# Designs tried in a protein design chat: VH-VL binders against Basement membrane proteoglycan (unc-52). Part 5

Target 1, 184 residues: Basement membrane proteoglycan (unc-52), of Caenorhabditis elegans (q06561r450to633)
Amino acid sequence: KDRLMFAGDAEGVTISDIEERTIDRNTPFSFFKTGYLTFDGTTDGVAKYWRLPQRFLGDKVTAYGGKMEFEIEFSGSGHHSSEPMVVLKGNQNILVHRVRNQEHVLRSDSPVRITVETYETNYEQLNGAAATREDLLMVLADLDAFLIRATHVAHQTSTSLGDVSWEIAVDRYTPDGLALEVEQ

## First folded at step 17 (VH-VL)

Design j1 (from m2 with light chain S30T S93H)
Fold by ESMFold2, look of step 18:
Structure j1 (fold): chain C 184 residues (1-184), chain A 117 residues (1-117), chain B 108 residues (1-108)
Amino acid sequence: as target 1 above (184 residues)
Amino acid sequence: QVQLQQWGAGLLKPSETLSLTCAVYGGTFEGYYWTWFRQPPGKGLEWIGEIYHRGSTNYNPSLRGRVSISVDTSKKQFSLKLRSVNAADTAVYYCARGRYYQWFDSWGQGTLVTVSS
Amino acid sequence: EIVLTQSPGTLSLSPGERATLSCRASQSVTWSYLAWYQQTPGQAPRLLIYGASYRATGIPDRFSGSGSGTDFTLTISRLEPEDFVVYFCQQYHSTPYTFGPGTKVDIK
């Protein structure tokens, strides 16, 4: 249901650090690569994130059991970032997704499609502890930030984000929390 | 509280196909990575592979040409097939429940599979 | 493939003593994706620790884990009779996920 196609427009995406202390609202983006939002600047040692626009935020409990997808591509070399790939913030909680085998999955100049189904089993707390279903549902109930990592390697020269989508689950997959509310 | 119960033939001849099934009781089936291990006599555990509840698989490269894992979501079951067995495949086989991050808090009871030498 | 080594191979102690078990990885384990298991003869492994230091549900406080990078430690503060079994570490940083050879905690 929610999608970003990047057909010559950033569609409200900005760049920030993981804590959103600095948000660059005037970042010059390139659209030469069809279907991608591209940034060719350097990050000078601070990991940067694509910060998704408001329509991906707010009450997203219906996304539980669905999937989020996006494409990434980067150019550069050096050690892979140890930062999470996806950061969800909501109701004063933070959950993250770290890509398994990222050193083998993420290669310079090779686009890759990342799929994360919206289950707590695919997320951790920022410190690496397990996420509970309650944690995820609370974050989704009032989502304040949806960040996708933009800085992937130490000596990065460009980074691109493409084809972002976040589907909702159909009625057959109603989250337990929502079902309990309507039953009472 | 999730429980895993496994079954299958425990005695095989060389060249046969090992076939084990694990049934999942209690807990949520969706979102988990259903996993097989083996432990040869006197040796450590070996990760065989995983299957996500939607069917995608990931296998140990050492077994990739001989192994397949399948899932039946309607029955809450997943299965291991290992083709062309030999004496080196003698082991206790375990099923387990994993998250995307592969630490395993729930295990089946184990099945000793002996391949005649 | 990440190779895990454990030392010592056998640790001979008495009930009530502290046990310290080491696990070393052949390369750095990002995010401390390291777990510890206990295995009693005839039974499936039992998860003790995940994420190098997080105690699994139902695991008593006498078990603790620490370490990062390539060096990890399991500590049992006071050995109980049921603790004289085999312990092994497991990395989940990269596939294939690998296990250490084990440390047997043996009663003196």
Scores: ipSAE 0.718, ipTM 0.860, lowest interface PAE 1.1, mean pLDDT 89
Fold by OpenDDE, look of step 17:
Structure j1 (fold): chain C 184 residues (1-184), chain A 117 residues (1-117), chain B 108 residues (1-108)
Amino acid sequence: as target 1 above (184 residues)
Amino acid sequence: QVQLQQWGAGLLKPSETLSLTCAVYGGTFEGYYWTWFRQPPGKGLEWIGEIYHRGSTNYNPSLRGRVSISVDTSKKQFSLKLRSVNAADTAVYYCARGRYYQWFDSWGQGTLVTVSS
Amino acid sequence: EIVLTQSPGTLSLSPGERATLSCRASQSVTWSYLAWYQQTPGQAPRLLIYGASYRATGIPDRFSGSGSGTDFTLTISRLEPEDFVVYFCQQYHSTPYTFGPGTKVDIK
């Protein structure tokens, strides 16, 4: 199980846009919220993402079927972002997770835990097309980027990430061990 | 290919409890939101509720308090209970398979449930 | 809840003709989370389109979907005899997930 807890250190987490263009490598983080990494500043315009460190990347095929969890909190107002909450990139593929009922789930100054189990059914392609098991396994086989949305509302002044975890099983699944499901 | 087979009593008296079960064949059970719908004769479809394979549920507020959905992952089955039925609950009930994003690609054959005195 | 309306209620056409069905939402459907279903009398609905424009597996290319926001369209480029049934739209923007009242395609 990969876990990321913040205790005065960013642990290699950076901020970027969805295309992984670093917004500011020198942007200071704060740690006033216990267990959280906090970014203070306006997030108007292009959506920003927390980019997870190298230990969350690489061959993550064994994460299939495992639970991904993290906590987020933000301060601000305005309409909610329509951008994905989670972005996985690997082997020239991109899969995203958008939180359903987001308007009821995310509120300013109200921390919330997001849970995403690592099944293709919980993801979609960036354009909204369905994700297949093959797509997910290909992404996991060589994961290049793990992004968590940092911009949640139109007029945001602060955003925080905490208690990131991803269940990794040593011998649960392999690409060759998973049968392809024929739908309908 | 995935197939859903449903069964249960189709004739009820008022105040009784509707009970239906849906079994999943030919596909994985994990990772899906197993859902119940109903369709009154000659009318549109109504979403009743859903259950994730791990047991978390969501129900239509219009039926909340009377609806209960359960899951048996080991059997790849999920069930619907609707308490205190009345004539307005007369409908064809469907089970269906949904992803996190709730479009439904597989459906049971439907079960007509008639509530009559 | 999001209320969906469909028009027309009944569409009378001949085999080989083009059918255009409309679905309107009472509020904006985020990211075009709109699906279309076909239903033959006495049978369960069959998924045709999801994400407003993506055909489900096994769906013929004569079926296509378009639209965004509050207005969506299902197009059948060339009606086949088996296509003269009822079509429903469904939003999955938010719970409770809701369906339109349906459009019946009748043979002229």
Scores: ipSAE 0.886, ipTM 0.943, lowest interface PAE 0.5, mean pLDDT 94

Design j3 (from m2 with light chain S94Y)
Fold by OpenDDE, look of step 17:
Structure j3 (fold): chain C 184 residues (1-184), chain A 117 residues (1-117), chain B 108 residues (1-108)
Amino acid sequence: as target 1 above (184 residues)
Amino acid sequence: QVQLQQWGAGLLKPSETLSLTCAVYGGTFEGYYWTWFRQPPGKGLEWIGEIYHRGSTNYNPSLRGRVSISVDTSKKQFSLKLRSVNAADTAVYYCARGRYYQWFDSWGQGTLVTVSS
Amino acid sequence: EIVLTQSPGTLSLSPGERATLSCRASQSVSWSYLAWYQQTPGQAPRLLIYGASYRATGIPDRFSGSGSGTDFTLTISRLEPEDFVVYFCQQYSYTPYTFGPGTKVDIK
């Protein structure tokens, strides 16, 4: 299980856009919220993402079937971002997760825990096409980017990320296919 | 390829409880939202509710309080209960398989449930 | 809830003709999360299109979907005999997920 807890250190997390064209490795973060990494500032209408550190990258095939969790909080107003909440990049493939009922789930100054189990059914391609198991496994086989959306509303003044975890699952064979057990 | 097979009583009296079960064959159960629909004769489809393979549920507010969906992952089955039925609950009921993004690519054969005095 | 309407209610055409079906939403359907289904009387719906424009597995290329926001279209480029049934649109942007009332394609 990969975990990311913040206690006065960004732990290698950086900020970028979805295409990772503008990666800022010197972004000033604050740690006033216990257990959270906080970025204060506007996003100029372009969606920004938390880029997770190296320990979340590489061969993550064993994460298939495992639970991904993180907490987010933001301050601001305006319409919600239409950009995906989670972006996985690997082997020149991109899979994304968009949060159902986002307008009801995400509210200003209201921390929320997001859970995404690592199945292809919980992801889609960037263009909205369905993700296959093969797609997900290819991405996980050589994961080179793990992004969590940092921009949530149009007029955002602050955003925070906390308690990031990604479970590792163990494969077992069943007559109906591959079954997975989460390692504790 | 996945197949859904459903069964349950098709004739009820008012105030009784509708009970249907759907079994999944030929595919994985994990990672999907197993869903119930109904379609009154000659009318459109209504979303009843869903259950994730881990047991989390969402219900249509129009039926909330009367609907209960359960899952048995070991059997790859999920069930629908609708309490206190009346004539308005007469419909063909369908189970279906959905992803997180709720389009439904596999359906049960349907079960006509008639509520009559 | 998002209310979907469909037009026309009934579309009378001949085999080989082009069919254009409309689905309108009472509010914007986020991310174009709109699906189309085909239903033969006495059978369960069959998924044709998801994400407004993506054909489901096994669906012939004569079926195509387009649109965004509140207006969506299903096009059947060349009607086959088996295509003369009912078609429903469905949004999955918000719960409760809702269907349109359907368009019946009849043989002229």
Scores: ipSAE 0.899, ipTM 0.948, lowest interface PAE 0.5, mean pLDDT 94
Fold by ESMFold2, look of step 17:
Structure j3 (fold): chain C 184 residues (1-184), chain A 117 residues (1-117), chain B 108 residues (1-108)
Amino acid sequence: as target 1 above (184 residues)
Amino acid sequence: QVQLQQWGAGLLKPSETLSLTCAVYGGTFEGYYWTWFRQPPGKGLEWIGEIYHRGSTNYNPSLRGRVSISVDTSKKQFSLKLRSVNAADTAVYYCARGRYYQWFDSWGQGTLVTVSS
Amino acid sequence: EIVLTQSPGTLSLSPGERATLSCRASQSVSWSYLAWYQQTPGQAPRLLIYGASYRATGIPDRFSGSGSGTDFTLTISRLEPEDFVVYFCQQYSYTPYTFGPGTKVDIK
């Protein structure tokens, strides 16, 4: 199970745009909220993403059937972002997760825990078409990026990420490769 | 090649509890959102609620907690209970398979439930 | 709650003709999360289109969907005898997920 707890350290998390064309490795983060990584800067109208560190990347096929969880909190007002909440990139493919009913789920100054199980049924291609199991396994086989949305509303003054975890399935009964059993 | 087969009592008296079961054959159970709908005679469909294969639920607020959906993963079945029925609950009830993004690619055959006046 | 309306209520056409069915939402449907279903009386719905424009697996290419925001269209390029049934739109952007009242396609 991989985890980020943010006990006074960013643990290799950076901020980028969705295309990773601009990666800010010197962003001054705050840790005043225990267990959170906090950014108080303006977004200049560009949606920003928490970019997870290398230990969440690479060969993650064993994560199939497990779950990823994280907490988010933000301060601000205005229209909600239309950008995906989670972006997975691998093998030159992109899969995304958009939070259902996000205007009801994501409220200013109200921390929320997001759980996304690693099944294709919880993901779409970037254009909105359905993800297949083969799409998801291909992305997981060589994961190049794992992004979590940081910009949630138009007039945002603060954004925080906390308690990130991702379950890795146990491969004890898969003699033919990709058939995996998830571990709780 | 997923198939959904549903069953349950079709005639109820007011104040009784509606109970329907849906069994899933020939497909993957994991990762899906198992869903109930109803269609009153001559009317459009109404979404009742969903259950994720791990048991979390989401219900139509209009049913005000009269509804309960449950799942039995070992039997690949899920069930609908609707308590305190009245004549307005008369409808054809359908089970369906959905993804997180709720479009429904497989449906049960439907069960007409009539609540006597 | 998003209310869906469909027009026309009944569409009378002959086999081989093109059918155009409209669905209008009371507010914008985020990400074009709109589906179209076909329903034969006494039977369960059959998924035709999801995401406004993506055909479901096994659906013939005479069915197509388009639209965004509040206005969506199902087109059947050439009606076959089996197509003279009822069609519903459904939004899945916001709970409760809602359906249109249907358009019946009648054979002349």
Scores: ipSAE 0.708, ipTM 0.854, lowest interface PAE 1.1, mean pLDDT 89

## First folded at step 18 (VH-VL)

Design j10 (from j6 with heavy chain S106Y)
Fold by ESMFold2, last read:
Structure j10 (fold): chain C 184 residues (1-184), chain A 117 residues (1-117), chain B 108 residues (1-108)
Amino acid sequence: as target 1 above (184 residues)
Amino acid sequence: QVQLQQWGAGLLKPSETLSLTCAVYGGTFEGYYWTWFRQPPGKGLEWIGEIYHRGSTNYNPSLRGRVSISVDTSKKQFSLKLRSVNAADTAVYYCARGRYYQWFDYWGQGTLVTVSS
Amino acid sequence: EIVLTQSPGTLSLSPGERATLSCRASQSVSWSYLAWYQQTPGQAPRLLIYGASHRATGIPDRFSGSGSGTDFTLTISRLEPEDFVVYFCQQYSYTPYTFGPGTKVDIK
């Protein structure tokens, strides 16, 4: 199980856009809210993502069937973002998780815990097409990026990330068949 | 190829409990949201509720309090109970497989349940 | 809850013709989370389209979907004899998930 607790340290988390073209490695984060990494900046029209550090990347096939969890909180108003909540990139493929009922789930100044079990049924391609098990296993086999949405509403003044964890399945899952064929 | 087969009693009297079971053949059971629908004769489909393979449920508010969905992962089966039925509950009931994003690619064959006096 | 309406109620066409079926939502459907199903009377629904425009596995190219927001369209480019059945739209953006009342495609 890997975890980020944010006890006065960003633990290697950075901010970027979804394409990782602008990675801000010197972002001044606040730790005012205990257990959270907080960013109070805004950029005109540019959606931001928390980029998770290297220990969440690489070969993560054993995370299949487990779960990823994190807490978010934001301050702001206006139209909810249409951007995905979670972005996984690996083996030149991208899978995303979009939170269903997000206007009901995500409220200003109200922390919420997001849990996404690591099954293809909880992810889709950027364009909304279904993710296959083979897609997810290939992304996990060489995970290049793990992004969590930081910009949630149009007029956001603050965004926070807390208590990030990713654990393996309760029963260890052994992938089979074509999911590993591309790696060879 | 995934197949869903459903069964249960098709004729009930008012106040009885509707009980249907759906078995899943082929594919994986894990990660899916196993779902029940009903369709009154000549009318549209109504979502009854879902159960995640780990047992978490979500029900249509219109049926909350009367409906219960359960799962048996070892048998790859899930079941619907609807208490205190009346004539308005007469419908064809369907089970289906859903993802987190609730479009339904595999359906059971349907079971007509008639509530008669 | 999101109410779906479909038009027309019945569409009378001949084999080989193009069918255009409309679905309208009472509120915006997030991420175009709208599906289309075909249903032969006495049978379970068959998924045709999900995500407004993605064909389900095994669905022929003559079926296509489009739309966003509140307005969605199913197109059957060239009707085959087996296509003269009922079609439903379904939204999956907000619970409870809801279905349209259906459009029947009748043979002339």
Scores: ipSAE 0.733, ipTM 0.868, lowest interface PAE 1.1, mean pLDDT 89
Fold by OpenDDE, fold request of step 19:
Structure j10 (fold): chain C 184 residues (1-184), chain A 117 residues (1-117), chain B 108 residues (1-108)
Amino acid sequence: as target 1 above (184 residues)
Amino acid sequence: QVQLQQWGAGLLKPSETLSLTCAVYGGTFEGYYWTWFRQPPGKGLEWIGEIYHRGSTNYNPSLRGRVSISVDTSKKQFSLKLRSVNAADTAVYYCARGRYYQWFDYWGQGTLVTVSS
Amino acid sequence: EIVLTQSPGTLSLSPGERATLSCRASQSVSWSYLAWYQQTPGQAPRLLIYGASHRATGIPDRFSGSGSGTDFTLTISRLEPEDFVVYFCQQYSYTPYTFGPGTKVDIK
């Protein structure tokens, strides 16, 4: 199980856009909220993401079927962001998770825990096309980017990330290779 | 190929409880949001509710707390209960397979449920 | 809830002709999360399009979807005899997920 807890250190987390271009490199993080990494700043323009550190990257095939969780909190107003909440990149593939009914789930100054189980059915392509099991496993086999959205509303003044966890599920490698169930 | 088969009583009296079950064959059960619909005669489809394979549910508010959906992952089955039925609940009921993003690629054959005195 | 309307209610065409079906939402459908289904009498709906423009597996290329926001379109480029049935749109941006009333494609 991979875990990320904040206690006065960013633990290698950075801020980037969806293309992983570093944003606000010189803006310091704050830790006034216990267990949280906080970024104070406006969210005008391109959507910002928390880029998770190396321990969340690499061969993560064993995470298939496992639960991913994190907490977010923000302060601000305006329309909710239309950008994905989670972005996984690996083997030149991109899968995203968009939170349904986010207008009812994400509210200013109201911490919320987001849970995403690591199945292809909980992800999609950037263009909304369905993700296959093979797609997800290819991404997990060489995961090179794990992004969590930091921009949640149009007029945001602060955003926080906390208690990130990603459980390792059952080892699916067998003498015959990676065990995959027949879908059809 | 994935197949959904559903069964249950098709004739009810007012105030009784509708009970239907849907079984999934030929595919994985985990990771999907299994969903119930209904279609009154000559009318459109209504989303009743969904259940994740782990048991979390969401229901249509229009059913006013009368609906309950359950799942048995070990059997790859999920069920619908609709309490206190009346004539307005007469419809063909469908189970279907959905993802987190609720479009539905596989459907049960449908079950006509008639509520009559 | 998001209310979907469809037009026309009935569309009368001949085999080989192009069919254009409209679906309109009472409010914007986020991420173009709109699906189209085909339904023959006495059968369950059949998924044609999801995400406004993505054909489901096994769906012929004569079916195509387009649109965003509140206006969506299903196009059948060349009607086949089996295409003369009812078509529904469905949004899955917000719960409760809702369907349109349907468009019936009749043979002229």
Scores: ipSAE 0.919, ipTM 0.959, lowest interface PAE 0.5, mean pLDDT 94
Fold by ESMFold2, last read:
Structure j10 (fold): chain C 184 residues (1-184), chain A 117 residues (1-117), chain B 108 residues (1-108)
Amino acid sequence: as target 1 above (184 residues)
Amino acid sequence: QVQLQQWGAGLLKPSETLSLTCAVYGGTFEGYYWTWFRQPPGKGLEWIGEIYHRGSTNYNPSLRGRVSISVDTSKKQFSLKLRSVNAADTAVYYCARGRYYQWFDYWGQGTLVTVSS
Amino acid sequence: EIVLTQSPGTLSLSPGERATLSCRASQSVSWSYLAWYQQTPGQAPRLLIYGASHRATGIPDRFSGSGSGTDFTLTISRLEPEDFVVYFCQQYSYTPYTFGPGTKVDIK
């Protein structure tokens, strides 16, 4: 299980745009909320993403059938972002997760825990087409980016990320496709 | 290819409990949201609710308190119970396969449930 | 909850004609999470389109979908005899997921 707990340390998390054209490696994060990494800098109208560190990247095929979890909180108002919540990039493919009912799930100053099980049925291509199992396995085989949305509403004043974890399945490639045992 | 087969009693008296089961053949059971609908004769479809393969559920608020959906992952089956039925519950009931993004590519054949007077 | 309306209620056309079916939502459907189904009497629905514009597996290319926000369209470029059935839209942006009342395509 890989985990980020943010006990006074950013643990290698940076801020970027979805295309990773701009990566801010000197972002001044705040830790006043225990267990959270907080950014309250201004945005230039570009959606920002928490960019996870190297230990969440590389060969993550064993994460198939597991789950990723994280907490988010934000302050602000206005229209909700149309950007995906989770972006996975690998082997020249991009798969995303968009949160159902996000306007009812994500509210200002109300922390929420997001859980996404690592099955293709929880992801789609950027254009909204279904992800295949082969798409997801290829992305996981050489994962080069794991982004979590940081900009949630139009007039946001602060954003926080907490308690990031990703369970890795400990057994796969069974002959009959039996359920994988996930690492807790 | 995936097939869904459903069964259950088709004739009920008022106040009885509707109980239907859907079995999934072929394909992967994990990761899907197994879903129930109903369609009163000559009328549109109504989403009843869903169950994730791990057991978490979401129900149509109009039926909350009367509906429960359960899953048996080892048998690749899921079931609908609707308590305290009345004439308005007369409909064809369907099971279907959904993803997190709920469009439904495989459906059961349907079961007409009639609630007598 | 999002209420879907469809127009027209009945569309009378001949084989070979182009059909245009409309679906309107009472509020914006996020990410165009709108599906179209065909239903032959006595049968389960058949998925045609998801995500407003993506054809489901095995659906002929005479079926296409478009739209965003609150207004969505299903187009059948050339009606075949088997296409004279009921079509309905379904949104999956917000629970409860809801269906339109249907458009019946009748042979003239």
Scores: ipSAE 0.733, ipTM 0.867, lowest interface PAE 1.0, mean pLDDT 89
Fold by OpenDDE, last read:
Structure j10 (fold): chain C 184 residues (1-184), chain A 117 residues (1-117), chain B 108 residues (1-108)
Amino acid sequence: as target 1 above (184 residues)
Amino acid sequence: QVQLQQWGAGLLKPSETLSLTCAVYGGTFEGYYWTWFRQPPGKGLEWIGEIYHRGSTNYNPSLRGRVSISVDTSKKQFSLKLRSVNAADTAVYYCARGRYYQWFDYWGQGTLVTVSS
Amino acid sequence: EIVLTQSPGTLSLSPGERATLSCRASQSVSWSYLAWYQQTPGQAPRLLIYGASHRATGIPDRFSGSGSGTDFTLTISRLEPEDFVVYFCQQYSYTPYTFGPGTKVDIK
């Protein structure tokens, strides 16, 4: 199980856009919220993402079927972002998770825990096409980027990330590899 | 190939409880949101509710309080209970397979449930 | 809830002709999360299109979907005899997920 707990250090987390271009390099993070990494800044322009550190990357096939969780909190107003909440990139593939009913789930100054189980059914391609099990496994086999959306509303003044965890389902491996059911 | 088969009583009296079960064959059960629908005669489809394989549920507010959906992952089955039925509950009921994103690619054969005194 | 309407209610065409079906939402459908289904009388719906424009597995290329926001279209480029049934749209952006009333394609 991979985990991020913030206690006065960003733990290698950076802010980037969806293309993984680092942005706001000169804006320091804040840690006034216990257990949270906080970024103070406007959300005008391109959507911002928390870029997770190296320990969340690489061969993550064993994460299949596992639970991924994180907490977010933000301050602001305006319409909700239409950008994906979670972006996984690997082997030149991109899978995203868009939170359904996010207008009811994400509210200013109200921390919320987001849970995404690592199944292809919980992801889609960037263009909205269905993700296959093969797609997800290919991405997990060589995960290059793990992004969590930091921009949640149009007029945002602050955003925080906390308690990031990703369950690694090692028990799903057999001598023949990952035990996956075949859909016919 | 993935196949859904459903069964249950098709004739009820008012105030009784509708009970249907759907079984999934030929595919994985985990990771999906198993869903119930109904279609009154000559009308459109109504979403009743969904259940994740782990048991979390969401229901149509129009039926909330009367509807319960349960799951048995070990059997790859999920069930629908609709309490206190009346004539307005007469419809063909369908089970279906959905993802987190609720479009539905596999459906049960449907079960006509008639409520009559 | 999002209310979906469909037009026309009935579409009368001949085999080989192009069919254009419309679905309108009472409010914007986020991410174009709109699906189209085909239903033959006495059978369960069959998924044709999801995400407004993506054909489901096994669906012939004569079926195509387009649109965004509140207006969506299903197009059947060349009607086959088996296509003369009812078509429903469905949004899955917001709960409760809702269906349109359907468009019946009749043989002229």
Scores: ipSAE 0.918, ipTM 0.959, lowest interface PAE 0.5, mean pLDDT 94

